VHH binders against SHC-transforming protein 3 (SHC3). Designs and how they scored, part 31

Target 1, 186 residues: SHC-transforming protein 3 (SHC3), of Homo sapiens (Human) (q92529r149to334)
Amino acid sequence: LGPGVTYVVKYLGCIEVLRSMRSLDFSTRTQITREAISRVCEAVPGAKGAFKKRKPPSKMLSSILGKSNLQFAGMSISLTISTASLNLRTPDSKQIIANHHMRSISFASGGDPDTTDYVAYVAKDPVNRRACHILECCDGLAQDVIGSIGQAFELRFKQYLQCPTKIPALHDRMQSLDEPWTEEEG
Short names: E, the ipSAE of ESMFold2; O, the ipSAE of OpenDDE; V2, 0.75 times the mean of E and O plus 0.25 times the DockQ between their complexes.

## First folded at step 15 (VHH; framework vhh_7d4b_2)

Design y03 (from y01 with N59Y; at its last look DockQ between E and O 0.73; V2 from the best seeds 0.75)
Fold by OpenDDE, look of step 15:
Structure y03 (fold): chain B 186 residues (1-186), chain A 125 residues (1-125)
Amino acid sequence: as target 1 above (186 residues)
Amino acid sequence: QVQLVESGGGVVQPGRSLRLSCAASGFRFSTYYMGWYRQAPGKQRELVASISGSGGSTYYADSVKGRFTISRDNSKNTMYLQMNSLKPEDTAVYYCAKTWMITNPSFGTTEFDYWGQGTQVTVSS
């Protein structure tokens, strides 16, 4: 990916995820993503309603999903995907909305038939804690974005494996994701 | 609509080889992880192998490492499972799988939620 790939997408905000993704089964993780998209789309004016007939959220999902952060919601942003991070910036590139290190991102989803124009990913940051971030990616762009995220995941992981540094055991790696985000003072 | 169609199953003797194919449609094939599952009689469905969209990353269950090879041809929207040195324990229905969700490898193994109808593989003397 080199310096990374940049997309112009619409940021819809994020919703806090109150439980560790490790503690959730895959079905629940998928449902969280879909519910997050639904809730954010309902909350953001002008967002294309992803789900016309919203089933009442399960009690379970309601207990897992916290408050939404709709700061910058509805804004066109520059999304840069690299092996280092997902970087979200204002169009003028003057303000960083979020910089999610690859290590802080657990999973991403997008392009499915029910949410064709959306990409969602779960990341940890000091502002939002653990949150599902929602991107509106129209006209097939969602699959491009999710593809790039996948490539970034793959390449970053390969780089990690090639690094002579002690590869933490899988359990240690997973635990590191639950650790509070420490700002690397770069 | 997502479609996954498996082929290549059959009955073989131990030590022989089979090649399974999965024809995929209804999504951008090259973007998403694909996988093979199997379910033996009376056992739970288990992940056999998975492959990234690019094909650059693969996963294998310990039970099939060194014997099975997962691959994909993105130009044909087809995924393959080359199964060598087959054992009776490999007898199962094999399922092609896809997902819309990409798991960070640092977090864990990619899981799947879409399945084909499966193809029967029987290894018997």
Scores: ipSAE 0.862, ipTM 0.926, lowest interface PAE 0.5, mean pLDDT 90
Fold by ESMFold2, look of step 15:
Structure y03 (fold): chain B 186 residues (1-186), chain A 125 residues (1-125)
Amino acid sequence: as target 1 above (186 residues)
Amino acid sequence: QVQLVESGGGVVQPGRSLRLSCAASGFRFSTYYMGWYRQAPGKQRELVASISGSGGSTYYADSVKGRFTISRDNSKNTMYLQMNSLKPEDTAVYYCAKTWMITNPSFGTTEFDYWGQGTQVTVSS
């Protein structure tokens, strides 16, 4: 995963996550992801449809999910996954929908039997703040996308462990591989 | 249909070794983290070890570090746990586990949401 792997997928939109995912237990994080997919799919015309019927969400889930953003909903996009970021661009207009640096992405989920054609990931960006972003993929592609995201997480973390600031010869903060992403985007 | 089938458990003497296997099907094995949990009688289920989809990243509980080795063979859709220097305290039902959520390691430890039936390991003399 050097220069990245690019997929063509459908961007359905995102929904704001009002609390830090780190502050939530695993069961809640999985429920948030599933609920986000459900809400965005119901709101987007032409989506493949809800992965299943859901009972009304708990008051806890309702307090965690905010407003959806459907600005680019249903658009085919180029998704490039690298150790640096998840980059979402519109092919037609060459607009960047989002560029999520790896440090800003907490979780990704999808490709399971209930969300076979969907990938959801939680990330921060200047436009949508913390949001769960929903991608609709062709049959089987969701698991490829999830796999690439997982590899990017793993490889980026290994790069972090090899941070130049941990090497005695590299003392200047501006020389650190980890610092430019984190500080400039925070 | 997702299936996780553990094998290789048994009764062994302290100091001996066992190798557990988990045969997986119904999903793209190489994509997801896999793990081994154990549950001793009257105790909470605990994560013993986990391994990334590529096999390049592993985690071990302190109680087994240096004695247990997790591995996977993505061409055979099989995960393994090599358990060396077994102690009576390792007696438990061992479960193969997977997750559908991939966690960025910078944000936390991988956690699991699907389990096999388990295989009994008993270390007794």
Scores: ipSAE 0.646, ipTM 0.798, lowest interface PAE 0.9, mean pLDDT 81
ESMFold2 (binder alone), look of step 15: mean pLDDT 80; pTM 0.816

Design y04 (from y01 with S106N; at its last look DockQ between E and O 0.65; V2 from the best seeds 0.71)
Fold by OpenDDE, look of step 15:
Structure y04 (fold): chain B 186 residues (1-186), chain A 125 residues (1-125)
Amino acid sequence: as target 1 above (186 residues)
Amino acid sequence: QVQLVESGGGVVQPGRSLRLSCAASGFRFSTYYMGWYRQAPGKQRELVASISGSGGSTNYADSVKGRFTISRDNSKNTMYLQMNSLKPEDTAVYYCAKTWMITNPNFGTTEFDYWGQGTQVTVSS
């Protein structure tokens, strides 16, 4: 990916995920993502109402999804995908909305028939804690974005495996995701 | 609509080879992870192999590692499972699988939520 791939997308905000995604089964994870998209789209004016008649959210999902952060909702942003991070910036590139280190991102979903124009990913950051971030990606762009994220995941992982540093046991890798991101003061 | 159609199953003797194919449609094939599952009689469905959208990353169950090879041709929207050195224990219905969700490998293994109808593989003397 080199310096990364940049897309122009609409940021719709994020919603806090109160439980570790590791503790949830795949079905629940999928449902969380869909529900997150639904809630954020309902909350953001002008978001393409992709949502057919919402089944009432399950009590379970309501207990897992926390508050939404809509500070930058509805804004066109520059999304840069690299092996290092997902970087979200304002169009003028003056303000960083979010810089999610690749290690902090657990999964991404997008381009499915129910949410064709949306990409959602779960990341950890100091501001939002664990949150599902929602991107509106129209005109087939969602599949491009999710493809790039997938490639970034793959390449980063390969790089990790090639580094002579002791591959932490899966358990250690998982624990590192739960450790608060100490900003390495560089 | 997403469609996954498996083919290539059959009855073979132990030690023989079989190649399964999965024809996919209804999504950008090259973007998403694909996988093969199998379900033996009376057993739970298990992941056999998975492959990234680009084909650059593959994962295998320990039970098939070294014997099975997962591959894909994105130009044909087809995924393959080359099964060598087949054993009676490999007898199962094999399912092609896809997902809309990409899991960070550092977080865990990619799981799947869309399945084909399956193809029967029987290994018997």
Scores: ipSAE 0.853, ipTM 0.927, lowest interface PAE 0.5, mean pLDDT 90
Fold by ESMFold2, look of step 15:
Structure y04 (fold): chain B 186 residues (1-186), chain A 125 residues (1-125)
Amino acid sequence: as target 1 above (186 residues)
Amino acid sequence: QVQLVESGGGVVQPGRSLRLSCAASGFRFSTYYMGWYRQAPGKQRELVASISGSGGSTNYADSVKGRFTISRDNSKNTMYLQMNSLKPEDTAVYYCAKTWMITNPNFGTTEFDYWGQGTQVTVSS
């Protein structure tokens, strides 16, 4: 296991995603991610305003996004990105806020002109189910974070292709809340 | 502003080679997946090849495997497509593409949401 790379970022919160992102077309997936950033930014005290006025969402977007979880909103956190997980913890490293196994993370986006200081990723965990988690990354750090996530995706996938039987498949089956995305029946 | 500028297209005889380049600006080049699409007359736009931000992972359409090679030079913010053993069926406008969303390979194929203006490749006698 490599040690990973660690960033200090601001955790803004997450918002439940009620549909599998894979079941949605690419344009809709992108809009959902942007809408999630917008909603969480509007709700967090002291967050930088990437979107100064809320745009009304479509009925489709409103039906796909669920409740926000703002428990740790606005907190500076240590984000460690490794081939195993995205690990979020308090700055003193005494509390793990979330640990998202790489197999439970479907997509990450951010650093584009509309969300320059934000990173969003969709993951499953036992507390928030499927949710879009929002990070505020100042001073161009968003693209560094996105790049590290992409490298982690790539390296983990390479490990899987070389040694598929070395993946903890039995643990995956016993940890249903952390299981990979499943396609929803249409 | 994001800009993708393709170059290196032209008219060549069957069996010859061309190298396409895509100069990129307006974003951290090494962060994002890049790709080449092509659109032939009367056909749908199709993905030809894609490459991860690091360059460590590549994918190819079956019709070009073994003949085309995608690469990138992150120090020059440039992506390339080496096109060998060209056939008349390769005649198309070739587009450089990028995406802002990084997809976990376990969940699917990378899709792209931004394209350049394209460069024409014509393979004819």
Scores: ipSAE 0.609, ipTM 0.765, lowest interface PAE 0.9, mean pLDDT 81
ESMFold2 (binder alone), look of step 15: mean pLDDT 80; pTM 0.809

Design y05 (from y01 with F107Y; at its last look DockQ between E and O 0.67; V2 from the best seeds 0.73)
Fold by OpenDDE, look of step 15:
Structure y05 (fold): chain B 186 residues (1-186), chain A 125 residues (1-125)
Amino acid sequence: as target 1 above (186 residues)
Amino acid sequence: QVQLVESGGGVVQPGRSLRLSCAASGFRFSTYYMGWYRQAPGKQRELVASISGSGGSTNYADSVKGRFTISRDNSKNTMYLQMNSLKPEDTAVYYCAKTWMITNPSYGTTEFDYWGQGTQVTVSS
């Protein structure tokens, strides 16, 4: 990916995920991402109403999804995907909305028939904690974006494997993922 | 609509080879992870192999490692499973699988939620 690939997409915000995605079964993970998309689309004016008649959210999903952060919601953004991070910036590139290190991103989904124009990914950051971030990607762009994320995942992982000295033991990887972001008291 | 159609199954003797194919449609094939599952009688469905969209990354179950090779031709929207040195224990219905969700390999193995109808593989003397 080199310096990365950049897309212009619409940021719709994020929803906190209160449980580790790793601790959930695949079906639940899928439902969470879909529900996140649905909730954000309902909350953001002008978001393409992707969702037919919403089944009431299951109690389970409601317990897993926390508050939404709709800061920058509805904004066209520059999304740069690299092996290092997903970088979200304002169109003028003056403000960073989010910079999610690749290590902090656990899952990404997009382009499915029910949410064709959306990409969702789960990331950890100091502001949102663990959150599902929603991108509106129209006109087939969702598949491009999710493809690039997948490639970034793959390449980053390969790089990691080639540098064995930096490979934290699987145990350390699991622990580091569950460690609460200690606020570095700067 | 997503379609996954398996082919290439059959009855073979132990030690022989078989090549399965999965024709995929209804999505951008090259974008998504694909996989092969199998289900033996009375057993749970298990992941056999998976492959990234680009084909650059593959994963195998320990039971098939060194014997099976997963590959894909994105120009043909087809995924393959080359099965060598087949054993009776490999007898199962084999399913082609896809997913819309990509898992960061650092977090675990990609799981799948779309399946074909399956193709029967029988290894018997």
Scores: ipSAE 0.872, ipTM 0.932, lowest interface PAE 0.4, mean pLDDT 90
Fold by ESMFold2, look of step 15:
Structure y05 (fold): chain B 186 residues (1-186), chain A 125 residues (1-125)
Amino acid sequence: as target 1 above (186 residues)
Amino acid sequence: QVQLVESGGGVVQPGRSLRLSCAASGFRFSTYYMGWYRQAPGKQRELVASISGSGGSTNYADSVKGRFTISRDNSKNTMYLQMNSLKPEDTAVYYCAKTWMITNPSYGTTEFDYWGQGTQVTVSS
């Protein structure tokens, strides 16, 4: 619970993921995050890769990705990564855009050669349900952000192993508040 | 460009040990999970071990638990596999592997999408 690590990044938006990522094989999970980046980048004017030619998505990918939410698209935000959550705020910290508890985040990816300046992560929240959130990170920052997320995953999991009764009880309560969806994640 | 270079393979007698290393470049090494795969002739590649970016979380195939130890030195951009009590069924090409996706450990184990050229390990009398 100490002080988190804070980055300034651009929030491009999110797109709903209609199936549990755990229910999908690794190749499909990778394709979904790349497709989510592509769709959100196309919808945000002036984003990197906004004019990149796309191949049509498969029927499988089209059935898994839902509506996008571009309410804060293109905004520079403060992203704070801690063992408790990923917290997204406006730069003046007056408005919380999203707060994703570590237990509600399943996967993160980014900084690869095809999506060098992007980080994507899948999380649940009351506003967007399960969605893939897209961050644009400049000047090599994507790999720093992903590294901090990975470290937070590990540290939080170690805390869970020490006190499993507390974490499972809270997790069960949060899961009961989600809208019905096929094959809910953990 | 991403490069993974394995070394430390060779021919050893059963019961002996080898230490493999993987030198990595072209990405921020400490950010990503790394792993070791192996492939025997006529078999599919199989995951042997994996390790988190920090080195704090590891996973092993049942066939190697208690005999193999994965580790990493982030200051040298190098991953290692210490292989003790080697058996003839451990004979394979061993591949260093990485992934661009980080999995929350509460949701599952990490899988890999990039491999090096491999290093041969042969265990024979």
Scores: ipSAE 0.624, ipTM 0.772, lowest interface PAE 0.9, mean pLDDT 82
ESMFold2 (binder alone), look of step 15: mean pLDDT 80; pTM 0.810

Design y06 (from w08 with S106T; at its last look DockQ between E and O 0.62; V2 from the best seeds 0.00; counts 0 for: unsure alone 64.3 < 65)
Fold by ESMFold2, look of step 15:
Structure y06 (fold): chain B 186 residues (1-186), chain A 125 residues (1-125)
Amino acid sequence: as target 1 above (186 residues)
Amino acid sequence: QVQLVESGGGVVQPGRSLRLSCAASGFRFSTYYMGWYRQAPGKQRELVASISGSGGSTNYADSVKGRFTISRDNSKNTMYLQMNSLKPEDTAVYYCAKTWLITNPTFGTTEFDYWGQGTQVTVSS
């Protein structure tokens, strides 16, 4: 994955995640991405029809997700996935919608039977804080997109392994008393 | 329908080796992380090893580091666990696992949400 792989997908928007994802168990992280997809799809006119399965949000899920940002919602965008970042720009490439460096992205999910045409990823940026970003990926593209994101995660981590003095141990980063609690990497 | 079918278990003496296989179907195999878990009688299921979609990143439990090797062949939709220098403590049912969520390695370890039926490994003297 040299200069990156580019997809044309629909950006649906994002929704703020109010708690650190590290404080949540795995099942909850998965439910958060599905709930985020549901809320953003419901808010965007002309998104794909009814969600395949509709489940009322739990009290816990409602407390974890915050406000939606629907700027650029429904727009076809160019998504470039590289070892450096996930870059979202307008179709003519004249405006950057978002650029999320790899170190700012926690995880991605998508292509499962319940959200077949969606990819969600959680990232931090100054505008949206910690947020779950939703992409609509038609024609079976979701598993290609999530696969490219996974490859980018792996290749970036391999770059750190090639330069061991630049790669902190995961336990050291999580357990360090020198890191402020507010600077959690997500 | 997602299917994970484990094979290669058996009864062996300490110090010997086994190779487990997991045949996968119902999803794009190369996209997702895969893993091996094990559960001994009366114990909780524990992660043994995990491997990224491309096979370039692996993680191991401390108890098996240096003895077990996880690998995958994306052309055959198959994941493997090579278990060398087996000990009685390795006796367990071994499960193949997958997840729909891909975790950035700098954020944390990958966890799993779907399991196969398992294959028994018994190491007895």
Scores: ipSAE 0.615, ipTM 0.755, lowest interface PAE 0.8, mean pLDDT 81
Fold by OpenDDE, look of step 15:
Structure y06 (fold): chain B 186 residues (1-186), chain A 125 residues (1-125)
Amino acid sequence: as target 1 above (186 residues)
Amino acid sequence: QVQLVESGGGVVQPGRSLRLSCAASGFRFSTYYMGWYRQAPGKQRELVASISGSGGSTNYADSVKGRFTISRDNSKNTMYLQMNSLKPEDTAVYYCAKTWLITNPTFGTTEFDYWGQGTQVTVSS
């Protein structure tokens, strides 16, 4: 990916994920992304209604999904995907909306028949904690974006494997994902 | 609509080889991880192998490592499983699988939620 690939997409915001994704089964993980897209689309004016008939959210999903952060919702953004991070910036590139390190991103989904124009990914950051971020990617762009994320995942992983000295022990990887972001009291 | 169609199954003797194919449609094939599962009688379905969208990354179950090779031809929207040195224990229905969810390998193994109808592989003397 080199310096990375950049897309222009619409940021719809994020919703907090209150449980560790590792503790959830795959079906639940999948449902979280879909529900996150649904909730954020309903909350953001002008978002293309992705979901025709919304089944009432399961009690389980409601317990896993927290509050939405709709800061910058509806904004066209520059999304740069690299092996290092997903970088979200304002169109003028003056403000960073989010910089999610690749190691902080657990999974991404997009381009499915029900959410064809959306990409969702779960990341950890100091502002949103663990959250599912929603991108609107129209006209087939969702598949491009999710493809690039997948490639970034793959390449980053290969880099880790080539540098064994930098491979945190599996235990450290698990702990680093579960460690609460200690607010560095600056 | 997503379609996954397996082929290439059959009855073979131990030590022989078989090549399975999965024809995929209804999505951008090259974008998503694909995998092979198998289910033996009375056993749970298990992941056999998985491959990234580009084909650059592969994973194998320990039981098939060194014997099976997963590959894909993105130009043909087809995934393959070359099975060498087949054993009776490899007898199962083999399923082609895809997912819309891409898991970061640093986080965990990619799982799958879409399956084909399966193809029977029987290894018997």
Scores: ipSAE 0.870, ipTM 0.931, lowest interface PAE 0.5, mean pLDDT 90
ESMFold2 (binder alone), look of step 15: mean pLDDT 79; pTM 0.804

## First folded at step 16 (VHH; framework vhh_7d4b_2)

Design z01 (from y01 with T99D; at its last look DockQ between E and O 0.64; V2 from the best seeds 0.00; counts 0 for: pae E 2.6 > 2, unsure alone 59.7 < 65)
Fold by ESMFold2, look of step 16:
Structure z01 (fold): chain B 186 residues (1-186), chain A 125 residues (1-125)
Amino acid sequence: as target 1 above (186 residues)
Amino acid sequence: QVQLVESGGGVVQPGRSLRLSCAASGFRFSTYYMGWYRQAPGKQRELVASISGSGGSTNYADSVKGRFTISRDNSKNTMYLQMNSLKPEDTAVYYCAKDWMITNPSFGTTEFDYWGQGTQVTVSS
């Protein structure tokens, strides 16, 4: 992914994740991503079968998932995936919705049979703090999107292995006293 | 339906070699880290080796470094484990593994959460 790849996808919104994903076991992380998709999709038309009415398995998800942000829900966006970031912009106005540096993104999922048209990823940014961002990707595009994200993760990680003395950007940000959350990096 | 089918196990003498295969289906194989786990008698299941989606990054348990080689052929949706210089302590059921979500390696080690049925490897005199 040299300069990156760009997709046009639908942004459904995000929902805050109140606990670090690293502190949660795998079953809980999986439930969080599925629940986040379900809650955000309630604001978008459709009776899509992947999200047939399911009762959450426990009230603990209510303590982990916070408020949703639906400011741009349902909008077609330009998603650019590169080794540096996931950049989300409105295609017509070029307004930046979010720019998530690779070091601020922990996980991505989607394009599997139960989430065929969706991609979700967890990232930190100044507006939404730690949140699960949901994308709708039609016509099999979800698998291309998740594949590009995976490739970007891998290529970025290789860059860090080549420079083992470089302090990670997240580590440097953690030393800042201005804001406790991860910021964009150039 | 995600399917992982291991093959290539058997009974061999110490010092010999085996090659394990894992045929994968039901997902975009080249996207995901894949791994081999093993469970020896009386031991917990442990990660033996892992390989990135492209095949460009590999990782090995210390006990197998230099003896085992993980590889993949994305055109055939198949992962392999070449096991050389086998020792009795390599006796275990070997499992092919996949992660449901894509973990950014900068944030931690991939947690594999889907396993095949396993293939038995027995190394004895």
Scores: ipSAE 0.286, ipTM 0.601, lowest interface PAE 2.6, mean pLDDT 77
Fold by OpenDDE, look of step 16:
Structure z01 (fold): chain B 186 residues (1-186), chain A 125 residues (1-125)
Amino acid sequence: as target 1 above (186 residues)
Amino acid sequence: QVQLVESGGGVVQPGRSLRLSCAASGFRFSTYYMGWYRQAPGKQRELVASISGSGGSTNYADSVKGRFTISRDNSKNTMYLQMNSLKPEDTAVYYCAKDWMITNPSFGTTEFDYWGQGTQVTVSS
């Protein structure tokens, strides 16, 4: 990916995910992602949320999805995808909306027939904790974006494997990601 | 609509080879991780092998490592499983699978949500 690939997309916001996605089965992950997209789209004015009649969210989904952060919702942004991070910036590149390190991103989804114009990814950051971030990517762009994220995942992982000295045992990495951000009481 | 169609299954003797194919349609094939699962009678479905969209990354179950090779031809929207040195324990229905969610490999194994109808592989003397 070199310096990375940049897309212009619409940021819709994020919704907190209260449980580790790794602890959930695939079906549940998919449902959470879809529900996240649906909730954020409903909350953002002008979002093309042609979501068919939502079945009432299961009690389970409601327990996993937390509050939405709609800061910067509806903005056109520059999304830069690299092996290092997903970087979200305002069009004038003056403000960083989010810079999610690749190591903090666990899952990404896009191109689902039910959500063809959306990309969702789960990342950890100090502001949103663990959250599903929603991007509107129209006109087939969602597939390009998700493809680039996939490539970045793959390439980063390969780079990691080539540097064995820095590879904490996969087991240790899995444990560190589940450690709650202890607020250092400064 | 997403379609996954498996082929190439059959009955073979131990030590023989078989090549499975999965023809995919209804999505951008090269974008997504693909995989093979198998389910033996009375056993749970298990991941056999997975491959990244580009084909540059592969993963194998320990039980098939060194014997099976997963590959893909993105120009043909087809994924393959070359199975060498087949054993009776390899007897199962083999399923082609697609992942809508891209998992960061650093976070563990990719799970798949779309499945074909499966193809029977029987290894018997």
Scores: ipSAE 0.472, ipTM 0.740, lowest interface PAE 0.9, mean pLDDT 86
ESMFold2 (binder alone), look of step 16: mean pLDDT 78; pTM 0.790

